VHH binders against q9xw16. Designs and how they scored, part 245

Target 1, 132 residues: q9xw16
Amino acid sequence: MSGWNAYIDTMTAAAPSIKRCAIVGAADGSVWARTEADNVFKASEEELKTFVALFNDVTQVPAKGADIEGVHYVVPRTEESLIFGKKENTGFFAVKTKSAVLIAVYEGPNEVAAQVRKAVESMQTYLNNAGY
Key: E = the ipSAE of ESMFold2; O = the ipSAE of OpenDDE; V2 = 0.75 times the mean of E and O plus 0.25 times the DockQ between their complexes.

## First folded at step 23 (VHH; framework vhh_8ghr_2)

Design ha11 (at its last look DockQ between E and O 0.73; V2 from the best seeds 0.00; counts 0 for: pae E 2.2 > 2, unsure alone 63.9 < 65)
Fold by ESMFold2, look of step 23:
Structure ha11 (fold): chain B 132 residues (1-132), chain A 123 residues (1-123)
Amino acid sequence: as target 1 above (132 residues)
Amino acid sequence: EVQLVESGGGLVQPGGSLRLSCAASGFTFSDRYSLAWVRRAPGKGEELVARIKDTGEYTSYADSVKGRFTISADISKNTAYLQMNSLRVEDTAVYYCARGYPPLPEGDYFDYWGQGTLVTVSS
């Protein structure tokens, strides 16, 4: 089992409302780990390269939105290392660490969003402290 | 295909120094992995000696070697090193290079290992 898959498992256990999740390289969007099987995270290499580049200037993202898994999301707000996207009853949180971008896609009401954000930010802190 | 090849082991007197090298191929030092030195002494289990992020930062050491050993990584040479100073007889072991990941609460995970290099500290 891939060592990065353990981090997918940790996030999904912390926030069971996460439907799909991925860890991708911050420099090029390459997939280091993702949810698989009937919960496969479906994003192309080209889409992920474009997506991680949004973190180069997060201030521009709310005006144009973000695309992941072929879905266009409205981005109500960003923070220096966080992008929050919404579309209807679904959303995502993405956070950047020193080495990676963590992406979690969820479905459900707004109260679910807080649980998902907490899970990805906790992992962000852990990886940053470890140098990743 | 990932390979790790250790070199630099040998016989040295107590108080001496050795430098181990771990040449990596099949992957690049690109911010995704860690490199570690693990040793096995006669009659002992495996001991994680040192770990470093593959970009050359974020080191950690076993208490038994702190202040005496230094791990490093050189991106341009795709090679990790273990500088061993002030060697003691209890440092005698086979030293393995291994590729790993960020530390896990459940324990360390290493997916590729070298063949090992013998370090003997004796008068």
Scores: ipSAE 0.454, ipTM 0.758, lowest interface PAE 2.2, mean pLDDT 90
Fold by OpenDDE, look of step 23:
Structure ha11 (fold): chain B 132 residues (1-132), chain A 123 residues (1-123)
Amino acid sequence: as target 1 above (132 residues)
Amino acid sequence: EVQLVESGGGLVQPGGSLRLSCAASGFTFSDRYSLAWVRRAPGKGEELVARIKDTGEYTSYADSVKGRFTISADISKNTAYLQMNSLRVEDTAVYYCARGYPPLPEGDYFDYWGQGTLVTVSS
């Protein structure tokens, strides 16, 4: 277990709709922490490496979508440091900090998305202010 | 294997200076981690003295040491330092180096600690 698990717990506590969550290195997609046990974040190293690279040019992501845990998501929205993906009653928010990418996969109606976004963006701001 | 090794402790007179070093191995503290100095005085609990992220852009200090202590790091050496100036008798403690993370509102979390180095400030 990584010390970074505390931050996973913070995000999952802030948004109960988050099913799986991970904190990975922005440079290489290395996993710093992830949800485990019954809610294992299962993205492979290769997949994460590809995923974090999406932030190099987010403007192209909506056209091609994004893959997480072997699941393809359409991407309705991107910002400089944010990727929002959707698939049926699931989705994800990924935000980039100075050195990390936070990924939260959620399940539920569209209404839960706002809370999930708030949780990951709050953590994003917190980490950035701390130099991470 | 993750390891933190403190050095530089010793006996010093009040008003004196001392420089502690924390050599980290088995990991690189940049990007993913922070390094902190935590001290334990005789009969007292732990006190976070200072914390550093990267090369020093992000530092924090206990109020008790602000203006007197400076934490720094050399990433190339994977080492953190604590420059202690204007030392006081109440600074007497075992000083530990610890691997940390971004500070949490609920409290600080450290997963690896050094063996500690004794700093004694006495006339």
Scores: ipSAE 0.801, ipTM 0.894, lowest interface PAE 0.7, mean pLDDT 95
ESMFold2 (binder alone), look of step 23: mean pLDDT 79; pTM 0.805

Design ha12 (at its last look DockQ between E and O 0.73; V2 from the best seeds 0.00; counts 0 for: pae E 3.9 > 2, unsure alone 64.2 < 65)
Fold by OpenDDE, look of step 23:
Structure ha12 (fold): chain B 132 residues (1-132), chain A 123 residues (1-123)
Amino acid sequence: as target 1 above (132 residues)
Amino acid sequence: EVQLVESGGGLVQPGGSLRLSCAASGFTFSDRYSLAWVRRAPGKGEELVARIKDPGEYTSYADSVKGRFTISADISKNTAYLQMNSLRVEDTAVYYCARGYPPLPEGDYFDYWGQGTLVTVSS
């Protein structure tokens, strides 16, 4: 268990619809922390390496989508440091900080997305202000 | 194996200066981690003295040491430092180096600690 688990817990507590969550290195996709036990975040190292690289040019991501945990998501929205993916009643928000990428996979109706986004963006702002 | 080793403690007179070092090994003090100095005075609890994320950036200090203490780091040496100036008797404590993370609103979290180094300020 990593000390970064505390921040995983913070995000999951802020948005109950988050099923799985991970904090990874922005440079290489290395896993700093992830949800475990019954809600294991299962993305591979190779997949995460590819995923974090999407932030190098987010403008192209909507056209090709994004893969997390072997699942392909359509990407309705990107911002400079944000990728939003959707698939049926699931989705994810990924946000980039100075040194990390926060990934939250959620399950539920569209209405829960706002809360999930708020949770990860709140953490994003917090980490950025702390130099992370 | 993660290890933190403090050095530089000793006896000093009030108004004097001392420089502590924390040599970290088994991990890289960059991006993922911060380093902090935490002290424990006799009969008192722990006090976070200073924290550093990047050299020269994102440092924080306890009010009790602001303007007197400076935390710094040499990433190439994976080492943190605490320059203590204008030392006071109340600065007497065992000073620990700890591996940390972003400061949570709920409280500080450290997962690895050094053995500590004693700083005694006395006339």
Scores: ipSAE 0.778, ipTM 0.886, lowest interface PAE 0.7, mean pLDDT 94
Fold by ESMFold2, look of step 23:
Structure ha12 (fold): chain B 132 residues (1-132), chain A 123 residues (1-123)
Amino acid sequence: as target 1 above (132 residues)
Amino acid sequence: EVQLVESGGGLVQPGGSLRLSCAASGFTFSDRYSLAWVRRAPGKGEELVARIKDPGEYTSYADSVKGRFTISADISKNTAYLQMNSLRVEDTAVYYCARGYPPLPEGDYFDYWGQGTLVTVSS
């Protein structure tokens, strides 16, 4: 297993409906790992810096939505360390750990969304327990 | 170039103490990495002895050393330490400092290693 890529593989295996995902630094949005083969996570560095800053005050995010990969999402709800975005039959979950933000973009109905959320929150818990 | 340099090894009697240091260069401590102490005794595989991510709250230890060894770090000096107390003959090993990532259930991965420092515990 190599670097942070192993954690990308773990999340996508846990929820196959995840189409693209990334692990980025919570302070600056720098990419630690991402899906790259046929499903490149293609958010720019500038966009990711803006995106991770949303976690500075998640209560303001529902009013304005969120952009990743050049796509605007409605944000129906946030929690202290979680942002959920929706657009049509697609969505994302992003969770903040002590050091990182985990982003998973998926397709499917609400039942699929629950599986995606569980996958990212399981990794969030694991990384927080390890100090990341 | 990333480098890790261990120091502080030596010969000590059972029950004694040593403090190992690991000076890191070529990268700054950041939230992306962890530092670990790994030891290899003669004829044995590697054993992860201790891991630190952030001083005081993000440490872990092998069961064989818990309560006797303490890992710490001085971020301003980019240096990690291993305080080894109540040393036993079975602690005899070469101790390596290594840079790694969050632990996985399947095992650990370390991308940079020091040259090691020998600790010998004998009467």
Scores: ipSAE 0.206, ipTM 0.540, lowest interface PAE 3.9, mean pLDDT 87
ESMFold2 (binder alone), look of step 23: mean pLDDT 79; pTM 0.809

Design ha13 (at its last look DockQ between E and O 0.83; V2 from the best seeds 0.00; counts 0 for: pae E 5.1 > 2, unsure alone 64.9 < 65)
Fold by OpenDDE, look of step 23:
Structure ha13 (fold): chain B 132 residues (1-132), chain A 123 residues (1-123)
Amino acid sequence: as target 1 above (132 residues)
Amino acid sequence: EVQLVESGGGLVQPGGSLRLSCAASGFTFSDRYSLAWVRRAPGKGEELVARIKDYGEYTSYADSVKGRFTISADISKNTAYLQMNSLRVEDTAVYYCARGYPPLPEGDYFDYWGQGTLVTVSS
């Protein structure tokens, strides 16, 4: 367990549709915290290393998609520090801070996506302001 | 096992200087953590004195110590420091080193603490 779990809890509380969540190092994809128990975030270190590297050039990500937890997502939208993936009634938002990448995997209709995005972007802003 | 060990405390006259050290083991300084100095004066609550992150790139201080105290870290020694200048009687406290994370809206979050080192400022 890590102190970073507190921030996982904050995001999951802010958006109940988030099923799994992780905070990883932006440089190497190392897991700092993740949801556990019945909602274990299962991405491997190798996968996360590849994933965080997507932020080096987000413009190419929509063309190739993104993989998380062995699942391939189409990527309808990217921003400089944001990757949005979708697959059927699931999706993810990944946002990059100075030091970390926050990943939230959600389930539900398209309408829940806005709340998930708000949760992770709020955390992104908060962490950036704190120097993380 | 994560361990923080403070040293450098002692008796000093007002206007004097003191440098505290915090030797960390069981983990390495990284962008994952912050290190903080927290003090507790007799009869008072805890006060966050200073915080350092990203190997010194980011530092913050309590208003009460700004301009007088400097937090730093030596990565090669896995040690954090608190340089205290222009010490005042009100700086008297037990100073703790703590491993921290970004502050939460509810308050500061630390998971490991040292045993503390006493700083006494007295004429």
Scores: ipSAE 0.638, ipTM 0.819, lowest interface PAE 0.9, mean pLDDT 94
Fold by ESMFold2, look of step 23:
Structure ha13 (fold): chain B 132 residues (1-132), chain A 123 residues (1-123)
Amino acid sequence: as target 1 above (132 residues)
Amino acid sequence: EVQLVESGGGLVQPGGSLRLSCAASGFTFSDRYSLAWVRRAPGKGEELVARIKDYGEYTSYADSVKGRFTISADISKNTAYLQMNSLRVEDTAVYYCARGYPPLPEGDYFDYWGQGTLVTVSS
């Protein structure tokens, strides 16, 4: 097993509406861990490199949206280290830590978005405090 | 393949100093991993003594060794160190170098361990 896989499992257990999830390097978008098998997170290296670079200036993201897994999302809002994307009945939260970007793709009505955000932000805080 | 090789253990008097080394091969230090020193005294469980991440930017220590032990890394040698000062008889243990990840609520996870080096603090 991999220690980063355990963090994928922790987030998906904390927010069951997360359908796919990844932890990628903040500098280069390299995949450290992701959901596999039944729920493969399938973004390309080039897409992930572009995606993590959005955190260089999150204020520009709402105007252009964001792509992940070949899906274009509208980005209604961002915060210093958080990007929230929506498309129909699906969405994502992505947060940046010191070393990584955590990406969680969920399905469901807006009521589940808070649970997903809480799961990724809790992990963000934990990893930042641990130096990751 | 990934290897961690400890050295620098031995017999030392109380109040003395010792420096342990952990030479890593098969991977490069990066902010994806941490390196830790874990010790096991006879008849006791494991104690996480010190952890280093991000080339020394992030370090942590067990309360029992704070102010006496310093963990460091030399990226050019791909080697981590544990400087142990003001040694006490209670520091007698086998010291292991281990590669780790962020801790989980269930505890730490280390995927590679060295063979251990014995530190004996005795008159």
Scores: ipSAE 0.140, ipTM 0.502, lowest interface PAE 5.1, mean pLDDT 86
ESMFold2 (binder alone), look of step 23: mean pLDDT 79; pTM 0.816

Design ha14 (at its last look DockQ between E and O 0.80; V2 from the best seeds 0.00; counts 0 for: pae E 3.1 > 2, unsure alone 63.1 < 65)
Fold by ESMFold2, look of step 23:
Structure ha14 (fold): chain B 132 residues (1-132), chain A 123 residues (1-123)
Amino acid sequence: as target 1 above (132 residues)
Amino acid sequence: EVQLVESGGGLVQPGGSLRLSCAASGFTFSDRYSLAWVRRAPGKGEELVARIKDDSEYTSYADSVKGRFTISADISKNTAYLQMNSLRVEDTAVYYCARGYPPLPEGDYFDYWGQGTLVTVSS
């Protein structure tokens, strides 16, 4: 998806600790763009369909956690449009926009997590303002 | 296969009206894409005339056409329209519909284009 690849590049440039990320359709989990080559975001379409459906009721997610790329994460907290997952020294932030879910997988301590969250939420705001 | 087909161009007098249509197939307007009308007048580069995302909720227009042109979409027909009123000789151009994305700081990107429809405004 060449038009959406620019947004992947923008997020990874804003937070270098992002190891992998994707932009997927909020309705069906279809991949619009993702990191490729040496650090491919490898979630299956079935897994992404299940993952984006978590945003239908984020209050249910802390009790069951979330799976992405075949990895199970504990979800310590959610917000209406944000899911934060942790496993060992890795984690993810996912945010929902009008049309999409942005997923960023990172490695590092809590100081790094704040940078990743800021990058993803900045893109969320930008896309929402553009109608996406 | 993504396809965009324009129609509705023709010859019209100054002050007149014309409605262009762009029928899209292979994608939907309300998903990851939007639709734009771009025109090319003789001796000029391309001008982004109007953009729409979803059914009329997210629209924008070139300053040269504000108040005279209206972009709209019928999502159930996967078709966008450009209503052109108070036409001027300067509006003479080939009008293309194109598939778009969110605006980038460095400019717009369009990956699929129709063949264009000629609008001639002349007496």
Scores: ipSAE 0.296, ipTM 0.631, lowest interface PAE 3.1, mean pLDDT 88
Fold by OpenDDE, look of step 23:
Structure ha14 (fold): chain B 132 residues (1-132), chain A 123 residues (1-123)
Amino acid sequence: as target 1 above (132 residues)
Amino acid sequence: EVQLVESGGGLVQPGGSLRLSCAASGFTFSDRYSLAWVRRAPGKGEELVARIKDDSEYTSYADSVKGRFTISADISKNTAYLQMNSLRVEDTAVYYCARGYPPLPEGDYFDYWGQGTLVTVSS
């Protein structure tokens, strides 16, 4: 188990609606940590490689959508270091740090999205300040 | 295989200087890891001495060593260093190099440790 699991736990604790979560390398999509057991984050290496590359030009992502764990999401919102995807009662927030991409997949009504975003962005800020 | 190997320990007089090295192998400490020096003095618990992420821009020190110790790293050599100046008797300890992660409010986590190198400060 990776030491990065502690940060997965922090995010999932901060937002109970998060079902699956991963921390991956921004450069190559390599998995540093992920939720496991009953909530295994199942994105493949190839998929993650493609996903992290979306941050190279986020302005194009809303038109294309994004795929995570074999699921296609519409992307209503992007920012320089943030991708927000939605599908029915599920969604994801992905944020980019200096060296990582944090991905949180959640389930629930739209109201839970704010908490999920806050959890992920808080971690983003924390990691950036630490040089990660 | 992940491995950390410390070197540079020894006997030094108070006020003296010593430079420790930590050679990491089996992984690259940049990007997703940090390197830290942790010391254990006789009869005392572990104390995080210093931590570095990639370069000198992201370093931290225990209050007890601030202004005297400097942690640095050579990424090309995958090696961390601890320059110890103005050494005091209370700095006597086994100094370990450890692979770490971003600091946590709840406490630091290290998953790999070196064998340690003894630093003895005595007149």
Scores: ipSAE 0.814, ipTM 0.902, lowest interface PAE 0.7, mean pLDDT 95
ESMFold2 (binder alone), look of step 23: mean pLDDT 78; pTM 0.798

Design ha15 (at its last look DockQ between E and O 0.82; V2 from the best seeds 0.00; counts 0 for: pae E 2.9 > 2, unsure alone 62.6 < 65)
Fold by ESMFold2, look of step 23:
Structure ha15 (fold): chain B 132 residues (1-132), chain A 123 residues (1-123)
Amino acid sequence: as target 1 above (132 residues)
Amino acid sequence: EVQLVESGGGLVQPGGSLRLSCAASGFTFSDRYSLAWVRRAPGKGEELVARIKESGEYTSYADSVKGRFTISADISKNTAYLQMNSLRVEDTAVYYCARGYPPLPEGDYFDYWGQGTLVTVSS
């Protein structure tokens, strides 16, 4: 049945403003699950390999920004396990768990961003507590 | 093709020990999956006995087996184990190895199952 896709569904249900979402392996960027159908998360595995490597030193990311789905974002904020990217009225949150990186792309104002962050951080905590 | 093959079942007296093995093929162990032992006793439903992340970290057990059973994994051999000590008649069941995921809110999901190995505990 659903496997890792159940976690995609949980995050998108918790923050409906998430337009696209993925769970990828933290070591190599391999896609474990993503939004599909009309809202396909489009990043290539090569792009995702580069993206997850940003978590090796998040302090360097604000200087360069980050690319997801071929879109360049400015990165005004990082924390040890979190990258926030912004481009006009769109953005992303990415969080690292023990084994994975959760990526959520959203559209909307800062109120929407806060709900997206809450959704991905809640899942980050859940997966970390389960050893993932 | 993904395949899980259990072995090590048999007839044992109460108080005895048995070690089950689950040899995996068709995929490489990764941080993406977990392995579990699930048992089905005659006339009863399935019981999740133990689970382990494929990396060998983070284990969990059914209350009925805590302190008696130990799950482990050997990544280099692509194999999981269930050490069963202090066996009781109520541990009699077919034991299945299964590949799964982190616990889901709706319950566990396993995408591949072995054929099972029979454990009979009787005097």
Scores: ipSAE 0.347, ipTM 0.680, lowest interface PAE 2.9, mean pLDDT 88
Fold by OpenDDE, look of step 23:
Structure ha15 (fold): chain B 132 residues (1-132), chain A 123 residues (1-123)
Amino acid sequence: as target 1 above (132 residues)
Amino acid sequence: EVQLVESGGGLVQPGGSLRLSCAASGFTFSDRYSLAWVRRAPGKGEELVARIKESGEYTSYADSVKGRFTISADISKNTAYLQMNSLRVEDTAVYYCARGYPPLPEGDYFDYWGQGTLVTVSS
């Protein structure tokens, strides 16, 4: 178990709709921590490497979508350090910090998205302020 | 196997200087981790002395050592350092190197510790 799991727990506690979550290296997509047990985050290393590279040019992501855990998501919104994906009653928020990418996959109606976003952006701000 | 090995401790007079080293092995000191110095004085609890991220851009210090102690790291050597200047008797403690992470609101978390090195400041 990684010490980064504490941050996973913080995000999942802040947004109960988060089903799976991961913290990965921004440079290479290496997994630093992920949800496990009944809610295993299953993205492959290759997939994550590709995913984190999306932040190099987020403006192109809405046109091509994003893949996480073998699932293709449409991307309705991107910001410089944020990618929002949706698929039916699921979605994800990915935010980039100085050193990491936080990925939260959620399940539920559209109304839960705001809480999920808040959770990951809060962590983003916290980590950035800590230099991470 | 992850290991942290401290060195550089010893006896020094008040006002003196000492430089501690923490050699890390079994992992790469990267942005994934931080290294911290934690000290335990006789009869007292643990005190986080200083913390550093790989890039060195992020450092933190206990108020008790600010302006006197400097934490640094050499990535090429996978080693962290604690330069201690203007040492005081109250700085006497066993100094531990620990692998950590970004500070948590609930408290600090460290998963690996060195064996510690004794620093004694005495006239």
Scores: ipSAE 0.663, ipTM 0.830, lowest interface PAE 0.8, mean pLDDT 93
ESMFold2 (binder alone), look of step 23: mean pLDDT 78; pTM 0.799

Design ha16 (at its last look DockQ between E and O 0.80; V2 from the best seeds 0.00; counts 0 for: pae E 4.2 > 2)
Fold by ESMFold2, look of step 23:
Structure ha16 (fold): chain B 132 residues (1-132), chain A 123 residues (1-123)
Amino acid sequence: as target 1 above (132 residues)
Amino acid sequence: EVQLVESGGGLVQPGGSLRLSCAASGFTFSDRYSLAWVRRAPGKGEELVARIKPDSEYTSYADSVKGRFTISADISKNTAYLQMNSLRVEDTAVYYCARGYPPLPEGDYFDYWGQGTLVTVSS
């Protein structure tokens, strides 16, 4: 494995229903790693800067929703450092660590969402314990 | 160009102290990277001695050096340090500074290394 790309690979291996995934800086939304090629995570720095700022007050997010990759998601509810978004048969989980935001976009019924959440939250815990 | 330059190695008696420095250039210390000290004794493998994330000051140490060594970083000088106290003969090694990432479940990854600085602990 290599760099931050190894963490992308770890999350996608743990939850194969993840279609696109990224690790971005919590302060500025800069992309540290993402899925590439046919599964490119396509979000601008401007969009990502706005997105990571949602974690400054996560309780305000359900009223407005969230935009990722130019797609608007409904946010049914949030938890501490976690935002869950839905649109039709797709969704995302995003979690904040000390230094980063982990974003995973998936497709499928709600029953697979638990696997995606577990993969992302496991990495969140791992990175937080490592000081990231 | 990313460079890491170690200094501060030398000959010291058991029980003594030594301070290693690692000056970085070509990148700025940030939350994206960690800095580590890795040592290799003659004829032996590598041992990760200490790791620091400069901004948060999160640190971790090998059991063999806990309580004796302290890793630190000065972001304004783009330099990491290893304070080595209560040195023992078994601490004799070449000490390398390396730039890395969070520990991987499957192992450590470092993308840039210095040339190393020799520490000899002998009477």
Scores: ipSAE 0.200, ipTM 0.528, lowest interface PAE 4.2, mean pLDDT 87
Fold by OpenDDE, look of step 23:
Structure ha16 (fold): chain B 132 residues (1-132), chain A 123 residues (1-123)
Amino acid sequence: as target 1 above (132 residues)
Amino acid sequence: EVQLVESGGGLVQPGGSLRLSCAASGFTFSDRYSLAWVRRAPGKGEELVARIKPDSEYTSYADSVKGRFTISADISKNTAYLQMNSLRVEDTAVYYCARGYPPLPEGDYFDYWGQGTLVTVSS
């Protein structure tokens, strides 16, 4: 396990609706840490490489959607460093830091999304302030 | 195998300078790691002295060494450094290089440590 697992634990603790999450390199999508055991984050390296590249032009993402773990999500919202995807009672928030992309996949009603977003954005801010 | 090897420690007079080196192997300086210098003085606990994210050269220092110590890294050599100026007797300690991550609210986390190098500041 990577030392980055502690940050995975922090996010999952902050938002219980998070089922799976990962911290990956912003440049290449390499996995730094991910949820494991019963909640394995299963995105492939190739998929993650494609995913992190979405941040190069987020304005195009809503029209295309985004794929994570072989699942296609519609993307109702993007910001410069944020991608929000939805699919039925699931969704994801992905945020970009200076060096990383944080991805949190959640399950639940729309009401849980706010907590998930807060968790990943809090981590985003924390990492950015630490030079990451 | 990940290894960190410190060097450069020794005896120095108060007001003197010393430069420590930490040669890293088994991994490369990258976006996912930070390097830190941690010291342990006799009879005292560990103190984080300085931290650097090598790729961005983002640095942080303990208040006790701000303005006197400078942490740096040479990615091409996979080596980190600690330039220690205006040394004081209270800086006497074993200095360890450690591979780390962003600081955690609960405390610092390091997964690999060097063997340490002794710095003695004495008149």
Scores: ipSAE 0.796, ipTM 0.901, lowest interface PAE 0.7, mean pLDDT 94
ESMFold2 (binder alone), look of step 23: mean pLDDT 80; pTM 0.809

